# VH-VL binders against q9vpl3: the designs that were tried, part 377

Target 1, 224 residues: q9vpl3
Amino acid sequence: RGKINIQRPKAPHYERARVVAVTQPKYPELPKAKSCFKTRAERTQQQQENPYNEIIAREVRNWLDHSRLVAFFHLSSITADDIFRVRVQLHKQNLHLKSYGSKIIEQAVKNTRYEAIVPLFHSNHCIVFSPDPEKTAALLRIVRRVPQMVLLGGIVEETMLSRNQLVAYAQMPGLHAVQAQLVQTLSQAPGHLIQQLQAHQNSFVQVLDVHAKNQMNEETPKST
Key: E = the ipSAE of ESMFold2; O = the ipSAE of OpenDDE; V2 = 0.75 times the mean of E and O plus 0.25 times the DockQ between their complexes.

## First folded at step 12 (VH-VL)

Design D141 (framework fv_anetumab; at its last look DockQ between E and O 0.03; V2 from the best seeds 0.00; counts 0 for: pae O 8.6 > 2, placed apart)
Fold by OpenDDE, look of step 12:
Structure D141 (fold): chain C 224 residues (1-224), chain A 121 residues (1-121), chain B 111 residues (1-111)
Amino acid sequence: as target 1 above (224 residues)
Amino acid sequence: QVELVQSGAEVKKPGESLKISCKGSGYSFTDYWIGWVRQAPGKGLEWMGIIWPEDSYTRYSPSFQGQVTISADKSISTAYLQWSSLKASDTAMYYCARDLGIYESYYFDYWGQGTLVTVSS
Amino acid sequence: DIALTQPASVSGSPGQSITISCTGTSSDVGGDNYVSWYQQHPGKAPKLMIYEVSNRPSGVSNRFSGSKSGNTASLTISGLQAEDEADYYCSSYTSSSTPYVFGGGTKLTVL
C-alpha cells in the first residue's frame, strides 16, 4: 500500500479540482496586524461587561425570588427533543424548566441567600421553577420518566434541600392535609385533657364516698 | 376572551424578506406555546414550528428548519414568523395557534384568523 | 415518517351519522390520548372540535364525538347538518422529530 506522499499530493482530477476551486471558502484576508490572540485581559474584560448577562442574571434572580419550589438537575446526554417533551409536560403542571450558564448563575446569586447553589452548576444543568411547593410530587413523577435528568437538590420555601430531602418532602401529605391533621390533633387534645381531669375528679369523689360510708358504719353502735 | 390576531395579508416578490405577526390577548402570553401552521392553497395543514414565548425556546419541523425563523416578543404578547428570502412556494395561508393541553395532552385550542402570503413574480 | 391517513372525502345526508377515520403509521401515533380533531370551513381558521381522543371543548355540539381503536382514531358526527360541511383534520402529538402531525384532511359533503 504505497506511502501517501504528503509532500506532493496528486493533483485532483480536473472535475474535482474545479469543484474544490469553486467551493473553497474565500476567507477574507485577515488583516495581518490584529493578532488573533486577544490577551486574557481583553477576554476577561469583554466577559465582565456583557449587559446581556446582567439582564439574564436579573431574570434568574426574579425566578428564584418568585419561586417556592426550585429543583436542580444534572442533564446527562439529553437531546433537544427530550428537553422539549419534558418542558411541555412540566409546563402543564405549572413547572418551568430553564437552563442557564454557570457564569450567569454565579452572577445572579452573588451576595444573595442563594449563593450556596453555585457549586451545583459545573456541568450541563437545568432548573425547574414553580410558585407552588405542592408540585414537588408532580415534578418528581415527571422526571422519573426522564433518566437523563438527575435530581441534585432543590429549594422549597426558601429552604435548601438535598435530593433525599426533596423526595421525602414529596411523599409528605400536602400542607392542607398536614394542617388538617394538626387541627384534628389539637381538637382532640382538649377532649382528652377534659376526660383526664374529669377522671381524677370522679375518682376523688368516689374515694370520698367510700370514706364517708366507712365512717357511718363505724358510728353504728353494735347493740349488743 | 382569548384571542390571537394576526397581521394582514402580504404580497411579495421572490427574494424579499417578510415578517408576519401574531398577537395574543385575554390570557397570559408567556404561559402557553405558540405554534405556526402553514396551509398551501387547496392543501392541508402543516405544522411549522412552536415557540415558548417566555424564553423564546423554539422547535421547528424538519421541513421548515432553516427556512423560517420563529420568534416572540413577550413584552407585547406577540409571536413572529419570518423569511429572509421568500420563494413562490411560500405562497400560503399561515396560522398561529395556541398550544394547550391538560396534563400530557397536546392540541391547539385557539387559532389566529390567518395571514395570507402571496409570493409572485 | 410518521403520518396520519384520512379519507379524502366523505359524504352523508342530513340527519345521518358519518364517521371520519384517522390512522397512524406508527404505534406511537395515537397510542396515547393525544389525538385532536379540527373543523375548517372554507376561508376560515381551523376550529378545535375534539381533544384527547374524545373530549369536546366548550361550545362544541354534542353531535361531535371522538373515539379510538388501536391506531385508528375516529370522529363521528351524528345528525348531520348542512353547517357541518367542512374540511376535517386529525392531529396527534408524536415523540418523533416532528412533535405535531396533521392528517391529510377529509372533505365532508352534506348532500
Scores: ipSAE 0.013, ipTM 0.498, lowest interface PAE 8.6, mean pLDDT 83
Fold by ESMFold2, look of step 12:
Structure D141 (fold): chain C 224 residues (1-224), chain A 121 residues (1-121), chain B 111 residues (1-111)
Amino acid sequence: as target 1 above (224 residues)
Amino acid sequence: QVELVQSGAEVKKPGESLKISCKGSGYSFTDYWIGWVRQAPGKGLEWMGIIWPEDSYTRYSPSFQGQVTISADKSISTAYLQWSSLKASDTAMYYCARDLGIYESYYFDYWGQGTLVTVSS
Amino acid sequence: DIALTQPASVSGSPGQSITISCTGTSSDVGGDNYVSWYQQHPGKAPKLMIYEVSNRPSGVSNRFSGSKSGNTASLTISGLQAEDEADYYCSSYTSSSTPYVFGGGTKLTVL
């Protein structure tokens, strides 16, 4: 046309847009963050600048109050992928991996029976909380893959245990559950005791068999 | 109750691939480590590696790193040992075993029956 | 060399006690590392006899006992019986990359 005042602007914009599009940065992959681990300097600095230390201390108290199992570890340098994979494996067993600054721990346990744990948090550390003390063995099997986590000790059913005591506790599978069931059974009326034993006959056969053998020994007087 | 059942004997030629299996039953398969142990004819036991079946995390003996692949399919409670290219020296009995150890303790409490692999030219 | 040293063979008469040794270094058998022992009859899979130096699994006769002194672990079998005739292997933790190092095995013959 004679006088086409409207130019075709798409060609310049298309060429610039095409060049920009092919050189645009790739969308970032989903980040994986270290949620448990911080350097000691970072933890100290954050506590000084953090206005809600008491809220975090209450979180620690809540974990302590609702956890029948608490395990303390020294933690050395570890990759974000390794700690994340361990946290996932622990979480699947209702084991919750956490880390808190030493001042927060001190504030959380002040005026409690657990004040003795404060020195454990002067070095780099992490804590595992769980409502399920029968998961102690699972915890110790999973952490075998992480030499960076060194067991220091723990708390089971409000009792402080050394490292060796915690490992020994873990190696008695089912004992705690049997012991707790027996205590509950003995504290109920006689009718409830009979009903519970009949309902759990297979799980209590060994205990009842010992009692029956003692009773049969008296009722069948064949001398040894 | 606890049982590890391995796949049957294999006769192969050098250069062929092979995958043998170990199926666990009677326990929570994903809650325990599974190891693989090699025994050449008339020889002793050699640890090859272990696996955490829930997420397939593996560790290999330095003597076997890069030579075998250990894997698992947790949906069918099965661990695997695999070679991409067999050698005559791979002729051996292969055992899987469950590790019952915790923390710093490492030992195998239940063993599969073994899979004999024969690799001959 | 991370191999553990066992005698190639030992023998004893029924009713006797025998000891099988497993010698390593301060980096494997020595120190705080645990040792386990396995029994293997011909054509059969190994069976755990001792774990954590001296512990017996359920179902293992109390005739089997384990101990450790210095860099040497020992499996002692008292009251030898014909069915004890088998190969015996020790195993020790050495490092996170080699947590199951086996000895060469000991053939026990009951005379």
Scores: ipSAE 0.783, ipTM 0.894, lowest interface PAE 0.9, mean pLDDT 79
ESMFold2 (binder alone), look of step 12: mean pLDDT 90; pTM 0.927

Design D142 (framework fv_anetumab; at its last look DockQ between E and O 0.33; V2 from the best seeds 0.67)
Fold by OpenDDE, look of step 12:
Structure D142 (fold): chain C 224 residues (1-224), chain A 121 residues (1-121), chain B 111 residues (1-111)
Amino acid sequence: as target 1 above (224 residues)
Amino acid sequence: QVELVQSGAEVKKPGESLKISCKGSGYSFTDYWIGWVRQAPGKGLEWMGIIWPEDSYTRYSPSFQGQVTISADKSISTAYLQWSSLKASDTAMYYCARDYGIYEHYYFDYWGQGTLVTVSS
Amino acid sequence: DIALTQPASVSGSPGQSITISCTGTSSDVGGDNYVSWYQQHPGKAPKLMIYEVSNRPSGVSNRFSGSKSGNTASLTISGLQAEDEADYYCSSYTSSSTPYVFGGGTKLTVL
């Protein structure tokens, strides 16, 4: 039995070679996952047609419509853990931190009064929602914990505010306090006005009395 | 009225541990940052760090990182500053203060009366 | 190192106006509106006098005013009184690892 040359195996007899060639399992080329080669256009189209995106867009709209405070943040290299921690703190204050894709936001606000916020969502962003505008200060105090959350602006009572305006708003005394001050100021105004009006009337009466007295003195004929 | 009341003066030896306290009243303790400031004798004010009392999140100055521990007990509206091992150089007045804490607006609007810590052999 | 520089001392006579300067070493010190001023009397805790460059807390005299030009913040005390004799510290937010920095302090003497 000839030493099987393991280094250079003799080519099998033609018939054997034929059988081996026919019996070789043809492994189907793994379909190149079409998903890996989807053009940007195809990916974008598929995302637009996703019924799930519509549902989420509706959710976003619902949050916008029912929130009196909305704050927009850019997220710069924030960890999931950091987001979770800040979310917990915000939640304790009835502040709701949400993150949505830019396309979802665009879809959600299209043809709405909120369309102006679209340019804010070109990168990683999150939104904080609250039904209470008085929580603006609380929000900004909590966010201080996470320098990676950069305030871009917000919406308060249906008014869009810049970053600086939102910060300024947070520093203002509560609406009730301001209203109370206004009422106090307004309540003091009538008293001063009444005093001024009365002063003028009293002065006028005095002048008229003097005039009347002078006329009476002129009409008294010196009875020589 | 907002008030911060600190613990009394301390006289310690080097190597001893110390924990001083700052109790807040007249406001929601968990809604504001509390900071600690050191003032060595005849020297200026030094920011040490701050704490968010709700979850005890802390931020330290690099100069004080690892040298002190800031903590809080929200149940009694109290913040703490502690040393594991005091040094003579730790001799100073220590102030707690409420940090207004709105985003990038860092300023202390209310201050405690201070705690004098003297570390001598 | 991010530092705020103050003059060591300033003096003035009663009734005069004096100004204390606070200069940041970099543009990162004293962002546009993050400068605060504190007054400290001997043996007492610091008191906030000015926040956000020019705002006065309630209870602070209108004699105290703050301004900023470039990297220099200024505290002006008008109508100087004997009670104004104290140490004054500026502070600022910084974007660095140390978010808060104090100036070296200025001793104000009323002559």
Scores: ipSAE 0.832, ipTM 0.918, lowest interface PAE 0.6, mean pLDDT 87
Fold by ESMFold2, look of step 12:
Structure D142 (fold): chain C 224 residues (1-224), chain A 121 residues (1-121), chain B 111 residues (1-111)
Amino acid sequence: as target 1 above (224 residues)
Amino acid sequence: QVELVQSGAEVKKPGESLKISCKGSGYSFTDYWIGWVRQAPGKGLEWMGIIWPEDSYTRYSPSFQGQVTISADKSISTAYLQWSSLKASDTAMYYCARDYGIYEHYYFDYWGQGTLVTVSS
Amino acid sequence: DIALTQPASVSGSPGQSITISCTGTSSDVGGDNYVSWYQQHPGKAPKLMIYEVSNRPSGVSNRFSGSKSGNTASLTISGLQAEDEADYYCSSYTSSSTPYVFGGGTKLTVL
């Protein structure tokens, strides 16, 4: 591209402030009282439109219910080729890039613990779903090629995380790496082992708690 | 255990072509960015470009755009840096390096041993 | 490319502490940008010593620490040892098209 170098491309602060707003409880009022004077044609049209919206909202709910990793991004203007290439790279890592209308998202999370995410979708956005929370680092490496995708935050193991918390989660060592470190420590001399084990005890508890939840949720067999 | 092994030193004349290699092992090669860094004799480090080996998406430093070609062959976990026509000013040490950063983080955690390229008449 | 400013050389005696500065602008070292530091012994490849301003990779001594204030990042080496004698480079993000900008390098001499 022939664009000149510009100042460091940072996300607008207003979008980062809106991630903080995700933590505030919000209960949107239902519009059920808005159709007090309907004609027969309007009722038929409304019913036809509602089935399509509800089907898509159920799809979003299904993704939310079955994804242990959900990441929310603001999406600036981007070419169709660039977003397609990113979607392909994400898909290879079992990361599923989706975009839904803000009204559909609002319907999907209504009366759920995730109602607070609705403000994130008042502007251009995209969502990445995955059953594999260990793929968070892969997600964040791949999206580096698209500055237009600005991380807002996410959900990991049904816990809402801020942008910084999600990045910190991605940098934690994997369970296999922790297990390999433990085996290496146990193979050393007894005196050396005691000193190392005491130093790692609290760190292991934090990492194992997160990864034990991942193991409890690994009921789904690997894709073939 | 992560290793980046580069091809051997090269002595070339101006106008000749050259392709040097960087083979990664001990990690999932297609899951990380690979960058190329130049160091002229007695000088500092200059970033040349970076590649995503899975689909060969590349980004070049403006100073090196059109001067070199960065490519990868993921089937053999190897990245390449090549010149179609070398100049005497291309005499330098060339490093490949793995970028371990995520999101807005950019840093090289493992480096190849370097490939010395000497271009003289 | 924007070069980050480092002193050409610094020196210290074994056991002392020294600090190497890396000065840029609000567009690279300043703000939310991350700074990394690399050590390079003669004839060897660079080695990552500090990433994300102040974090150490595994295998790097806790004698090395990093910090940033305003447009200046600092690498501090405490308890100098002979093996610390090397060139040190800082690096910072500048823009999406130039995500790696290196400083000119600092030669550390251990007296």
Scores: ipSAE 0.724, ipTM 0.866, lowest interface PAE 1.1, mean pLDDT 79
ESMFold2 (binder alone), look of step 12: mean pLDDT 90; pTM 0.929

Design D143 (framework fv_anetumab; at its last look DockQ between E and O 0.46; V2 from the best seeds 0.67)
Fold by OpenDDE, look of step 12:
Structure D143 (fold): chain C 224 residues (1-224), chain A 121 residues (1-121), chain B 111 residues (1-111)
Amino acid sequence: as target 1 above (224 residues)
Amino acid sequence: QVELVQSGAEVKKPGESLKISCKGSGYSFTDYWIGWVRQAPGKGLEWMGIIWPEDSYTRYSPSFQGQVTISADKSISTAYLQWSSLKASDTAMYYCARDMGIYEHYYFDYWGQGTLVTVSS
Amino acid sequence: DIALTQPASVSGSPGQSITISCTGTSSDVGGDNYVSWYQQHPGKAPKLMIYEVSNRPSGVSNRFSGSKSGNTASLTISGLQAEDEADYYCSSYTSSSTWYVFGGGTKLTVL
């Protein structure tokens, strides 16, 4: 029985080689995990159909509907730590910093009065919500801490404001102060008008009295 | 009424440590930035740095980074400027000021009366 | 280096109008409306006179006005009075380093 040369095995006879070639198990190519090769379109579609996204979209809508102040920020290379720190500061002022995906925002505001904000969310962004529009100045002071937070605009009292308009709004005296000033100004106006009207009436009455006195003096016959 | 009251004049020797104070009143101390400004004798105003009193976040001018420490105690509405080792060149008037500005609009609307620091051998 | 340049001194007679300029070295210094002006009398703390290029704080005389053209901000004092004799400093926010910068100051003399 010839020693099987394990170092240089003799090529099998042609017939054996043929049988071996045909009997070699063809292992099916491992199915490429479909999940790894999902097209961008498929991934996007799956994200849209995710019930979780609907829940989050409802949350976003709820925040928008109950907030009197909404500010939109672009985030430029900000760290998670920086976001956390600013969030804490904002929270102390009853300002709520949230971050949502652009698709979620789109879904949340679709066919609503807020649809105009969609273009603001093409990049990394965050939103600050507040029930108090008077906190706008506080917000804008706090965000100085984080230059990476770039103000894009906001919504105040259901009105969309540009960046500059929002800053201008924050610099205005509170609505109550302005209203108080307006009331004060309006309350002073009638007093002046009444005084002016009374002055003219009094002057007229005086002139008439003088005229009446002069007529009475002319009718008194000089009793010679 | 908004007021910033600074500590009194200081006369020190080189190498000594110093901490001067600025107390704010008449407003919410933690809601505004407080800045420090140096003015050397016969010279102009120099911004040193600024602090957010609520959490003591600080930003320094590059020229003053590592040279001074700005701090705050919100419990007593007081900001501080301190040196670990004074130099003769630190002789100057130091002002604290409230930053009224918002976002990118920076301006100081209220100023302390100033603290004169004299460093002489 | 970001700097604000002011004239060292300006002078005027009572009743005249004078202008102090503040020129930024970069477009970043002269940005939108970030220029402020301060008045400082000898031995006194600076006082804010103008903020955001043209706004006057409460209590500041209407004789003081601010404007900006290009990279140059200007403080105009109309009807010059003896009490206006002081040092004036411009200040601006610098976007590049997120810091404050002061001009070199201008000494105003009333003749």
Scores: ipSAE 0.829, ipTM 0.915, lowest interface PAE 0.6, mean pLDDT 87
Fold by ESMFold2, look of step 12:
Structure D143 (fold): chain C 224 residues (1-224), chain A 121 residues (1-121), chain B 111 residues (1-111)
Amino acid sequence: as target 1 above (224 residues)
Amino acid sequence: QVELVQSGAEVKKPGESLKISCKGSGYSFTDYWIGWVRQAPGKGLEWMGIIWPEDSYTRYSPSFQGQVTISADKSISTAYLQWSSLKASDTAMYYCARDMGIYEHYYFDYWGQGTLVTVSS
Amino acid sequence: DIALTQPASVSGSPGQSITISCTGTSSDVGGDNYVSWYQQHPGKAPKLMIYEVSNRPSGVSNRFSGSKSGNTASLTISGLQAEDEADYYCSSYTSSSTWYVFGGGTKLTVL
């Protein structure tokens, strides 16, 4: 992306403009007349010759593949200033607020396990991506200031979570916090206490496994 | 250790300005909301408002909107409560507190020691 | 909006159990809404005792427990001790404009 240069090349207002690469303008040859007659191949190819949609769909796939936290929100009417201010606060926490068209989302998740998320994008929406699942609590603290963002659910560690499950996850300690507590306890307490903490850690893993099994049973990939 | 340390007691006259402080330590100050709570002598707790210290976004209780200013200086991990013109009815204990709320969960987990403000002529 | 209703005072003998009530509406205490409880000794700052209806923060004795039924939340203190003598406040969410409300407070006297 080029945030340094805000001046864009003059956009062509021709039909050729539908075949434009984001990084370079390209002007492929198109049939001159489209009013009276088209072949079936030309109509199909014309609808398939929107490379901007595929580039953005690939971007969504990349975000989904590289994010350990994804949160979905319904977005009510909001000023550009208010959404920008919250985007800045989220970005400072490595939380990336994005909006995409529902068709682009559908294209991005087609034939993946995430195809079940498509109905969430029936109405106006936004998505938050992050590589840091421990930032779930930070996300939910920040969005309190924006009642227009209504939490729908999310994906944590490739597991689909409902709204209430994501909120509950946000209150759980992370592995690093549990590991730090164990080290401190080992230096101060007998081995009996270590076994109790490890049993609690095993229970925590079991809770995540139950959530994963329930989500896998409910959210199966679409097959064609 | 998470700590909120407030400025010392203040004795003021009606019409004077005042700014009291709340310094957070032992945690990432800009990652949490800070609330202010008032307690008049012999009375209960009243929520005044909160601030997001990173960009100073504020929400006020309707009872206190326009009566006080809540602000923060994130570079020194400090939140402030300020009056431009004190009244005798502003005599109270004022607490700052860290808000642990996420989405629909609302509670204050750590509180400052309080700042007693006395306004008398 | 409507303040949360608490009894003005409650008393009990050492070793007994007592319960402090906090009554609101379906919009603040009732339903799926969360309630928290604070203890305040004279001249001291409030201390969080219970959050999210029934959860205890670290360092709070298991003698303190919380529950909710309908539009009433309850704080129960078992094995009452002299140091439990304090004021107790409940709080919850109220509306998008006020976010928080406190109950009027309950003075607990240990006899």
Scores: ipSAE 0.660, ipTM 0.831, lowest interface PAE 1.4, mean pLDDT 78
ESMFold2 (binder alone), look of step 12: mean pLDDT 90; pTM 0.936

